# Designs tried in a protein design chat: VH-VL binders against Protein FAM13B (FAM13B). Part 2

Target 1, 190 residues: Protein FAM13B (FAM13B), of Homo sapiens (Human) (q9nyf5r23to212)
Amino acid sequence: IPLDELQQGGHPDNEVPFIVRHVVDYIEEHGGLEQQGLFQVNGNAETVEWLRQRYDSGEEVDLVKEADVPSAISLLRFFLQELPEPVIPGSLHIHLMQLSQDYNNEDEFGRKLRFLLQQLPPVNYSLLKFLCRFLANVASHHEEIWSANSLAAVFGPDVFHIYTDVEDMKEQEIVSRIMAGLLENYYEFF

## First folded at step 5 (VH-VL; framework fv_roledumab)

Design t17 (from p1 with heavy chain P107A)
Fold by ESMFold2-Fast, scan of step 5:
Structure t17 (fold): chain C 190 residues (1-190), chain A 123 residues (1-123), chain B 107 residues (1-107)
Amino acid sequence: as target 1 above (190 residues)
Amino acid sequence: QVQLVESGGGVVQPGRSLRLSCTASGFTFSSYGMHWVRQAPAKGLEWVATIWYDGSNKQYADSVKGRFTFSRDNSQDTLYLQLNSLRPEDTAVYYCARDQYEDWFSAYYFDYWGQGTMVTVSS
Amino acid sequence: AIRMTQSPSSFSASTGDRVTITCRASQGISSYVAWYQQKSGKAPKFLIYAASTLQSGVPSRFSGSGSGTDFTLTINSLQSEDFATYYCQQYYSYPLTFGQGTRVEIT
């Protein structure tokens, strides 16, 4: 289901899909973020698929009783991966990849990135803002365990639909740097 | 030599439509973002719209959003601005302008401007 | 939207004068300001970007300065061809906005 369609199904005040809000709230409330490797451990595939199907059917899900933190993280990541168009649309990827040429000039890098983010459809912008707020908060409170760089490496590919292979390693690096910048300077960009 | 030539302006009644064109020459048109800027008689400059080098991204001023449509034909080195539901306050000289960067993304300041084409909306 | 306010709205000046035009942004915009010159009946001409960098071919009597919210365009030793209206523009963020213009008139 396209992101615009998912957002339209909710209340007018809903800035992000219900499933995203639920999963993030569950992860924040139930902790586990202080454990090393938590974001690098896959959840139970059957549990994730089952939860996804229930959300797709419009059922109310009690993540506290029915999920664990790794499965909730995997559900969030799979949701992002399964969007027909990534949170940051493919049409912007060329521009963002080229932006990497300027990241040794922080002022110009930041200005160009801000303009590119303003090109996002409102729904995509709101979702990206919500995700970056969540991840920036994690990094700011658990810096010793979860840095902006490590979180960006995990979620960057999902946000851009850039999946690591030998030919795309450079692209993943650029995506991770962009995401890390958004997390480190959240209030500058959102 | 870089040249931008606007055409399509004229006198129309409120509620009517016009299509403005801007023909580019002297540079690789498909490599540059392009902009429309207008100027009402005896007033200052007002940004109207931006289009990226490949047409994939378009931005509009709030005052024209939903009424104006920006497009480009890279094979013909031509920009188009479709003006719909024209209002008296749209009366202005319309300039097309080239973005400074010959790059994937725009600098958002304008190194070359056309001569302008006058749009007059009167009852 | 970022509002750009120029002062003064007009000057009366003579050739040889030093002319200073100020542009103030309603919020911090680093150095992301461009300046344009517009002669009566003509299209604007690009002068300066990044607050202080002269476009190639622009006479050295033109200079720009400033950062944050306050920016200045200076013309040292005004020439006859410099009588025009000058505009500042921010390119920090959408929507792109211009100052209202400063008209430099012959005395």
Scores: ipSAE 0.012, ipTM 0.591, lowest interface PAE 8.4, mean pLDDT 83

Design t18 (from p1 with heavy chain P107G)
Fold by ESMFold2-Fast, scan of step 5:
Structure t18 (fold): chain C 190 residues (1-190), chain A 123 residues (1-123), chain B 107 residues (1-107)
Amino acid sequence: as target 1 above (190 residues)
Amino acid sequence: QVQLVESGGGVVQPGRSLRLSCTASGFTFSSYGMHWVRQAPAKGLEWVATIWYDGSNKQYADSVKGRFTFSRDNSQDTLYLQLNSLRPEDTAVYYCARDQYEDWFSGYYFDYWGQGTMVTVSS
Amino acid sequence: AIRMTQSPSSFSASTGDRVTITCRASQGISSYVAWYQQKSGKAPKFLIYAASTLQSGVPSRFSGSGSGTDFTLTINSLQSEDFATYYCQQYYSYPLTFGQGTRVEIT
C-alpha cells in the first residue's frame, strides 16, 4: 500500500502510519537498545508476517503482549522495504547521487541536502523525520554501541530501497553517508 | 549575450488570469534552473517560484500555491507562469531570473534577470 | 521562514565615502548570502554570492563579509553609479527570502 494511501485513511493526530509509531514506541519502551547487534538480528519470520497482516487489516495490535524486540525491528524494516515507493523516492535518487560529485564542502553538501529533503512529499518527509529522530535518539543515548554510521548502514537501504549488489556499491556508500549525516545533524535538517 | 525577456503582463480585475512568458537567449537554457521573483510597487523583492532545469521539480511561495503554475519548454527556450485567481496583493513587476548554477541542480541565487513585466490587479 | 533584516533602511552618502550595509538572518545560514544592486526603474543586478565572492565584472570597490547570522556589504569608495537599493538574499533553505532593501541616496 502506498504511503500516501496509508495516511489518507489515518487519524488526523497521526503524523506517521500506526505501524511505524507503535513499533518505535515499543522498541523505545521495552529496551534492548544497549545490546550490540540488536538491529542486525532478524525477528521470527512467522511473527513478523502475522503482525504485518493484522496491521494491514486495521486490527488493534498490542506489541508489548504479542511481539519481541527483534521481531518489532524486523516488522519496521519490512514495512519500509515493502512500500511500493521508498521513503526517499527514486525521482530524487539521481539528484542525491550527484550531491557528493558536485560538492566537496561538507557545509555545501548539507545545504543541498536540506533543499532536496524539502522536495519530499509531506507524508514522506514526516515519516523520514520521525524515523531519523528515533535513530538519532538511539545514537545519542547509546554512543558506545550505536553510532550514526552503524544505524545508517542498517536503515539506509530500507529508506532508499537499495540492496547489496556489485553494480550498486557506490550508491550504497552515498546512501549511508546521507543517512549518517541526517542522524548526526538531526536538528539542522529537521 | 545572456538575455531574459518577460511578456504577458497587464491590467486585470481580481479573480482573473494572466499567462506570463520569459524567452531566454545566449545560453543553454535546458541546463539551468529558473526562477520567478516579483516586486510590488515601492516594495522589496519576493521569491515566487523555482523550476529545475528539466522541469522535474517545482517550488512555490506559500502566498501563490494553488493559484500559480510554473512550466518550461526547453525546445523553445521559454518559461511560463500561469497566474490564476489574481488578487490585488499580486500587483507587482514579475522578473524571470536564471539560477547561477549550471547543470542538474539549482544554486538558488540569481545571476541574470529579465527586465520584468508589470501585473496590475485592480478594479 | 528565515527572515532577513537589513540596516539601515536608507541613508545619504557622497562620492568617495566608504559605505557599509548590514544584513541579519533570523537563524544561522553559514555563508549562503547573495547581494544584489537595483537602480531606479531597473532589474536587480547580481553582485556577490557565498557572502564574499564577487561576480566577475563587479568592481573591486565592492566587498562582502560575514558568516552565521551577520553579513555586511561594503563599498570602499562610493561612485555616482553606486546610488541604488541593495538587497541581501539567503539561499540556505526554502523559502528563499530577501532583506527589505537599503537605499543609498545622493547627499
Scores: ipSAE 0.006, ipTM 0.599, lowest interface PAE 9.2, mean pLDDT 83

Design t19 (from p1 with heavy chain D99G Q100P)
Fold by ESMFold2-Fast, scan of step 5:
Structure t19 (fold): chain C 190 residues (1-190), chain A 123 residues (1-123), chain B 107 residues (1-107)
Amino acid sequence: as target 1 above (190 residues)
Amino acid sequence: QVQLVESGGGVVQPGRSLRLSCTASGFTFSSYGMHWVRQAPAKGLEWVATIWYDGSNKQYADSVKGRFTFSRDNSQDTLYLQLNSLRPEDTAVYYCARGPYEDWFSPYYFDYWGQGTMVTVSS
Amino acid sequence: AIRMTQSPSSFSASTGDRVTITCRASQGISSYVAWYQQKSGKAPKFLIYAASTLQSGVPSRFSGSGSGTDFTLTINSLQSEDFATYYCQQYYSYPLTFGQGTRVEIT
């Protein structure tokens, strides 16, 4: 289901899809954010698929009783991976190469990145802002375990749909660097 | 040498449409972001829309979103602004303007302006 | 949206005067400010970008300064061709916004 259709489901939160808000709230309130490897551990595949089916059907889900934190994180990542178009649309990816040329000029890099964010459809912008706020909060309060760089390496590929491949190594580095910048300087960009 | 010439303005009734054109000469049109800025009688400048060098990205002021459509034809060095569902408050001189070369994908200021074309929406 | 407020809205001056126009942004915009001159019935003319960098061909009596939220345009010896309305513009982020303009009239 495309991202704009998911918001049309009649959920109370109209800024981000209900599944994203629900999973993030569960992780923040009931998860152990201090545990090392939280975002690298695969959830139980059976539980993730079962939860996905229930959310797709519009059924009520009690994550406290029915899930565990690794499975909830896997569900969130699976949601991002399965979007027909990534949170940062492919049509904007051509401009990422230009951004990579400005890495050594902090002011220009920040200005151009802010401009690119403003090109996002409202639904995509709201989702990205919400995700970056969550991840920046994790990095700022659990820096001994999770840095902006390590979180960017985990979520960058999912946000851009650019994954590690021998041919995609350069693009992988670029998206991770952009994501890390967004997390490190959240209040400058959002 | 750089020249921008607008055309297509006129007097129309509310709810009608107009198509504005801007013809560019004296520079490599396809390398520049282009913009429309308007000015209502006796008022200040208001940014209307931006289009990137290749037409791949467009930005619109909230007041015109859904009603105005910006496009460009790089082979003809021409911009188009389609004005639909015109309102009396759209009455203004419409200028096309060029963004800076060094920042083609982020054309934020306007180094050259056309002479403008007047759009009047009245009954 | 970033609001740009100019001060004053208008004033009278004589040739030879030093003229200062102020522009204030509602939030920090670094040095991403441009200035334009507009004469009655004419299109705006580009003067300054990056708060202080003069466009090639603009007379040296024009200068700009400022960073963050407060910016100024100065004409250090007003000439007869300088009587016009002046606009500041931020290009830090979309939507692009202009100040309301400052009209410089002949005394």
Scores: ipSAE 0.000, ipTM 0.505, lowest interface PAE 14.2, mean pLDDT 81

Design t21 (from p1 with heavy chain D99E Q100S)
Fold by ESMFold2-Fast, scan of step 5:
Structure t21 (fold): chain C 190 residues (1-190), chain A 123 residues (1-123), chain B 107 residues (1-107)
Amino acid sequence: as target 1 above (190 residues)
Amino acid sequence: QVQLVESGGGVVQPGRSLRLSCTASGFTFSSYGMHWVRQAPAKGLEWVATIWYDGSNKQYADSVKGRFTFSRDNSQDTLYLQLNSLRPEDTAVYYCARESYEDWFSPYYFDYWGQGTMVTVSS
Amino acid sequence: AIRMTQSPSSFSASTGDRVTITCRASQGISSYVAWYQQKSGKAPKFLIYAASTLQSGVPSRFSGSGSGTDFTLTINSLQSEDFATYYCQQYYSYPLTFGQGTRVEIT
């Protein structure tokens, strides 16, 4: 079922799928985010699959007792990767790619980007806003370890469904740049 | 073991009402979305309605919208489907079915089904 | 609404046969397809989700494949207990819809 059906019944502006907010809350409270390399380590595949099944079964999941942070991060990334259409849909991607190539004026670029983000379906917008807030807070409070650029490199491909092991380095760089800009200037865009 | 048991079916005249029940056991009922699916004699399956785990969201097939009402009582592990203004084309076996959470972001398929209860709408 | 069309509507087969049932969606639905088996007089039984993932306890002779609009269910070596009607279901978008069913009859 598309993201708009999955989030049905919630408040679009501040509500996201339960698994997203539950995982993010766990990472924020118990993540040990000061440890270098945390976001770049794959979680235990067996643990990730087991946690997915637990959420699927409607079972109560105690991430503090049952998970580790790399597995929680991998579960969040897996969620983003498995959406039928990425958080930033392919139709918007073409316009975002063109903006990154055509506009060298930061002010004009920012205005156009904000306008395009407001074209997102409400549920996609709220999910993107929630994710960027989380990542911007990580970058702000742990900048010695996590920069906007490093977090954008990890999550950018998942948000756009454009992956690092693909031949197109230029496309990957543009996606990471846009994502880093959203994190660095969160309050300008959201 | 997971078990779903429907009841309340019968023979009624067009325009009358009927209430179906489905009693669940063997799982934490309050954690699962539930559905009703029907099957007319010698025909295929038709999705009728869904209700979320907490009863806060309900969806209905267009063919039954405004006539059927879905509800649940989590304290008694029971589903209800109120069938109003029944028509001959509503004649079917009605199944209650449980959502599957094996696809955690799209759980709208059915891993367990009841045995069904027959509703016949005839003059 | 997304229409699901199965082919064929019915056919006769013998034990040991390889049988394939096709299901076509009226629009792209990625891999959001489930398959069910229904024996005469009984409730449907869940077989497959995500087009190709077998439910635990379902025999390995069953397999599913496909993405987008075209999907198949295959039974590699038909057993006596497999004579039944099979249904595909899309769960990409509401309203949820089923194919019309394919009846597999003994020859």
Scores: ipSAE 0.000, ipTM 0.453, lowest interface PAE 16.8, mean pLDDT 80

Design t22 (from p1 with heavy chain Q100L)
Fold by ESMFold2-Fast, scan of step 5:
Structure t22 (fold): chain C 190 residues (1-190), chain A 123 residues (1-123), chain B 107 residues (1-107)
Amino acid sequence: as target 1 above (190 residues)
Amino acid sequence: QVQLVESGGGVVQPGRSLRLSCTASGFTFSSYGMHWVRQAPAKGLEWVATIWYDGSNKQYADSVKGRFTFSRDNSQDTLYLQLNSLRPEDTAVYYCARDLYEDWFSPYYFDYWGQGTMVTVSS
Amino acid sequence: AIRMTQSPSSFSASTGDRVTITCRASQGISSYVAWYQQKSGKAPKFLIYAASTLQSGVPSRFSGSGSGTDFTLTINSLQSEDFATYYCQQYYSYPLTFGQGTRVEIT
């Protein structure tokens, strides 16, 4: 389901899809992020698929009663992976990759990244802002377990739909650099 | 040598439309982002719109959003600014200007400007 | 939107004077400020970028300084061709905004 259609189903005060908001609220309220490596552990595939189907059908889902934290994280990641267009659209991908290759200066990199973010469709911008706020909060409150770099490595590929083979990790490293920058300097970008 | 030549200005009544053109020469037009900047009589400079090198991304000032449309034809080295629903406050000299670098995704400052074309919105 | 405020709006000077024009941003914009000169009836001419870097071909009597919110354009030993209106511009974020201009007039 395209982001435009998902956002139309929300309340006037909701700026992101329900599934994203519910998963983030659940994770923030239940404190499962204290386990090292949690974001790198896959949830139960049957549970994730079952939850996905219920959200797709518009059913009420109580993640506290029906999910566990790894499955909720997997559900969020699956949602991002299965979007028809990634949160950061492919049309901007080549410019973001070029930005990382062309600019060694942190100030120029940040300035150009800010302008690229302002080109995002409003729905994509709102979703990216919400996700980065969540991940930045995780990094700030669980800094001994989760760094911006480690969270960027997990979620960057999902946000960009960029997955590299083990023989060529360059694209994933660039994506991780961009995501880490957004998390470390959240208020500079959003 | 770099040249930008605007045309299409004139006197029109409120509510009418006008199309401005800017013809570029002396550089690889398709590699540069471009801007429109206007200046009302005896007033300062106001940024109007930006377009990427390939035309895929456009940014507009809030005062013209929904009324003005920016486009480019890279095969003809030409920019177009379609002015719709014109208002007296749109009266200004309109300049086209080039981004400093062959940098297609970020605005900069304006290194080359055309001579400008006058748009007067009056009955 | 980032508001750029120039001071003074105008002032009179004589050849040989040192003149200073100030530009203040409504929020921090690092060093992302450009300066332009506009002579009567002509298109603006690009002078300075990154707050302090002179464009090639611009006379060395022009200089810029500042960072964050406060920026200054200085013309040391004013020449007759320098009587013009000067504009600052931020290129930190959209919408791109200019100061209202400072007119340097001959006494």
Scores: ipSAE 0.006, ipTM 0.574, lowest interface PAE 10.8, mean pLDDT 81

Design t23 (from p1 with heavy chain E102D)
Fold by ESMFold2-Fast, scan of step 5:
Structure t23 (fold): chain C 190 residues (1-190), chain A 123 residues (1-123), chain B 107 residues (1-107)
Amino acid sequence: as target 1 above (190 residues)
Amino acid sequence: QVQLVESGGGVVQPGRSLRLSCTASGFTFSSYGMHWVRQAPAKGLEWVATIWYDGSNKQYADSVKGRFTFSRDNSQDTLYLQLNSLRPEDTAVYYCARDQYDDWFSPYYFDYWGQGTMVTVSS
Amino acid sequence: AIRMTQSPSSFSASTGDRVTITCRASQGISSYVAWYQQKSGKAPKFLIYAASTLQSGVPSRFSGSGSGTDFTLTINSLQSEDFATYYCQQYYSYPLTFGQGTRVEIT
């Protein structure tokens, strides 16, 4: 289901899809962030598929009763992976790759990155902003367990729709660097 | 020499449409981002729209979003601005302008400008 | 949007004068300011970028300074061809915005 249709139902235009909000709220309310590898552990595949189908059909979902934290995280990641176009569209990928390779000056890099992010459709920008806020908060408050780099490695591929084979290893490294920068300097970019 | 030449301006009634063109010469057009900037009579400069070197990304001022469409034809070294649903407050000289060469994906400043073409919207 | 406010809006000057035009941003924009000169009936001409860097071919009597929110354009020893309207522009973030302009008129 397209990203813009998922935000229907009388919610403000700048709000994120229910799946994203519900997963973030569930994780923040119920903890589990004290364990390394939480975001890297796949949830129960049957549970994730069942929850996905219910969200797709517009059914009420209570993650507290019906899910566990790894399954909720897997649901969020699956949602991002299955978007028809990634959160950061393919049209921006070549530009972001070039930016990462050409500039090592932090001030200039940051300014140009802000301009590129402003090219995002409003819905994509809002989703990226919300996701990065959540991940930045995790990194800042649980820094002993979660770093911006480790969270970027998990979510970067999902946000960009990239693969981890040999040919794509450079792209994954660049994507992780960009995502980590967004998390470490959230208020500078959003 | 770098040259930008605008055309297509004119006098129209509110609600009508116009198509502006800008022809570039003297540089590798396909390597540069381009802009439209307008100036109402006896007023200051207002940025209208940006288009990337390859036409893949476009940005618009909120005042024209949904009404104006920016496009480019790199094979003809030509820029187009389609103005729809024109309003009296759109009355201005419209300039096309070139972005920085060394940063084709991020707008900076306008190093070369055309002479402008006048759009007048009145009843 | 980032608002750019110039001071003064206009003033009279004579050849040989040192002229200073100020530009204030509504928020911090580092050094991402450009300056333009526009003569009556003509398109704007690019003068300065990065607050203080002169475009090749611009006379050395022009200089820019500032960072953060406060910026200045200075013309040392004003020449007859310098009577014009000057605009600052921020390129820190979309939407790109210009100051309202400062008109430098002959006394």
Scores: ipSAE 0.011, ipTM 0.603, lowest interface PAE 9.1, mean pLDDT 82

Design t24 (from p1 with heavy chain E102S)
Fold by ESMFold2-Fast, scan of step 5:
Structure t24 (fold): chain C 190 residues (1-190), chain A 123 residues (1-123), chain B 107 residues (1-107)
Amino acid sequence: as target 1 above (190 residues)
Amino acid sequence: QVQLVESGGGVVQPGRSLRLSCTASGFTFSSYGMHWVRQAPAKGLEWVATIWYDGSNKQYADSVKGRFTFSRDNSQDTLYLQLNSLRPEDTAVYYCARDQYSDWFSPYYFDYWGQGTMVTVSS
Amino acid sequence: AIRMTQSPSSFSASTGDRVTITCRASQGISSYVAWYQQKSGKAPKFLIYAASTLQSGVPSRFSGSGSGTDFTLTINSLQSEDFATYYCQQYYSYPLTFGQGTRVEIT
């Protein structure tokens, strides 16, 4: 379901889709953040598919009763991967590539990135802001286990829909650097 | 010699429309982002809208979103601002201005300005 | 939105005076400030960008300084053609915003 359809009917919290909020809340409240490798391990495939079907049908889902932390993370990542258009829309990807020209000028890079973020539809901006807040908190709270760079490497491809192949290697570096910058300097960008 | 010439201003009643034009000469128009800036009588400058060099990116001030439409014709070196649902508070001199050379959508400052065209919205 | 506040709003000066106009941003904007001069009945004219860099052709008596939140425009030895209103502008973030202007009047 496209992001604008998920938000069109309104929510008690009108910022992000329920599935994203529920997963983040579950992970933060139930102590999954301290497990090294958590974001790099796949959840139980049967559980993830079951949860996805329930959210898709509009059912109330209680992740505390029905999920484990790796499965909840896998659910979040699959949600981002399966959006018809990525959180950072494809129409903006040409501007992302141009950001690579400013790697050696921190002020210019940051300024241009802020203008790019202001191009996002409100729903996409809210989702990106919420996700980056969560990941920045993970990095700052568990700095000995998770760095902004390691989290950016995991979630960057999902946020931008940039997938591994030889031709996309430079794009992967750019999106990882952008994500790491957003996480390290969250309050500068949001 | 860089030159920008605005036209299309006039006196209209609230709720009516005007189309402003800005004709550019003396530079490669298609290589520059462009802006519209307005100034109410005896007041300061207010940014209205930005358009990227190829027209693919546009930004508007909140006060004009949904009412004003910015466009450009690079083949004619001309910029347009369509003003709809005009309000008395839209009364101002409207300037077109050139962004510093930019082949990207990030805006800069305004290095050349037209002489302006007056829009008066009154009953 | 980033609010740009200029001080003073107006003042009187004589030819030969050194005048300073200040501009304060409501948040840090690095050096992303431009300055413009506007004479009565005329379009604004570009003077300075990146807080301190003079546009080609602008007289050297004009100078800019500042970084972060506080910026200044200085005119050494004011000339008769310098009596005008001056505006600062941030280009750090949308919406682009101007200061309210500082009017330099002849005494």
Scores: ipSAE 0.000, ipTM 0.554, lowest interface PAE 13.6, mean pLDDT 82

Design t25 (from p1 with heavy chain D103N)
Fold by ESMFold2-Fast, scan of step 5:
Structure t25 (fold): chain C 190 residues (1-190), chain A 123 residues (1-123), chain B 107 residues (1-107)
Amino acid sequence: as target 1 above (190 residues)
Amino acid sequence: QVQLVESGGGVVQPGRSLRLSCTASGFTFSSYGMHWVRQAPAKGLEWVATIWYDGSNKQYADSVKGRFTFSRDNSQDTLYLQLNSLRPEDTAVYYCARDQYENWFSPYYFDYWGQGTMVTVSS
Amino acid sequence: AIRMTQSPSSFSASTGDRVTITCRASQGISSYVAWYQQKSGKAPKFLIYAASTLQSGVPSRFSGSGSGTDFTLTINSLQSEDFATYYCQQYYSYPLTFGQGTRVEIT
């Protein structure tokens, strides 16, 4: 189900999917973000699939009892990967790739990037804003462990639906650069 | 297990203010959005306001927008509703309710309710 | 705003009766309907979501059905504890809205 259909009739700029809210709350409350290699460790695959099915069915989920922080992170990433169209849609993605080729000046690049972000559907914008706020907060408070660049490398592909194929490495570099910029300059873009 | 307890209701004259509280127990309060729903004497249920898990997103019914302010204190597991410029038509039992969702982006239904606190606006 | 209209507004029934309450939305809302039971002087109690899915612990004599604009709540064999006011609620879009309620009274 496309993201815009999932948020029919709501206030798109004010709300995000419950699973995103719930998972982020759990991660922030339980302090796992300070662990080395947290985002590099996959969660328990069986736990992640079980949690996904329960959230999809609207069942009660107690992440404290049923999950761990790596599984919660994996669940969040799985949610982003499973969207039919990525948080940053393919139509906008093309323009973002072109923009990365055209501008070397950070101010000019940032101005154009902000303009393109304003073209996002409201539901996509709200979700992107929420995710970048969460990740920027992680980078800001845990910079020694999690830099904007390292978080962008993990979540960029999920936000854009970019694969790690050798032929796509240049595209992945651009995606990571854009994501890192959004995290480093959160208040400029959102 | 899950409990929601409202307080702060009373009898006030039009134009005055009240602050309602709702204390939660038996669940991870900070993981849930919360709502206020009211019911005028012998009338039906009316949704008043919603607040997101971290307090960053709020929505209000048009009838109370600009007069009521919703807030929460996750460290105390407590919800607040500040009622300003009260009118006779605000007379109702005010319930706090925990939200629950069907799927990823749909708005909410209410799986647990407090017992309510009565607000009477009378001259 | 999406208007939810229940019918009937009230009626009398006896234990053992099969009771049906209807709820109509002013526009299509898929299956995004919840049902609540409210006993006199008490808070509402959640019964059903997604038009037809019972909350755990709700007796199997309760059932819901419908999609689009027309929804029903059925109580198969009415028990003494079922005399109450029942409300439907749409959660398709904000503002969240309830039906006006259907009061089931003992005969």
Scores: ipSAE 0.000, ipTM 0.454, lowest interface PAE 16.9, mean pLDDT 80

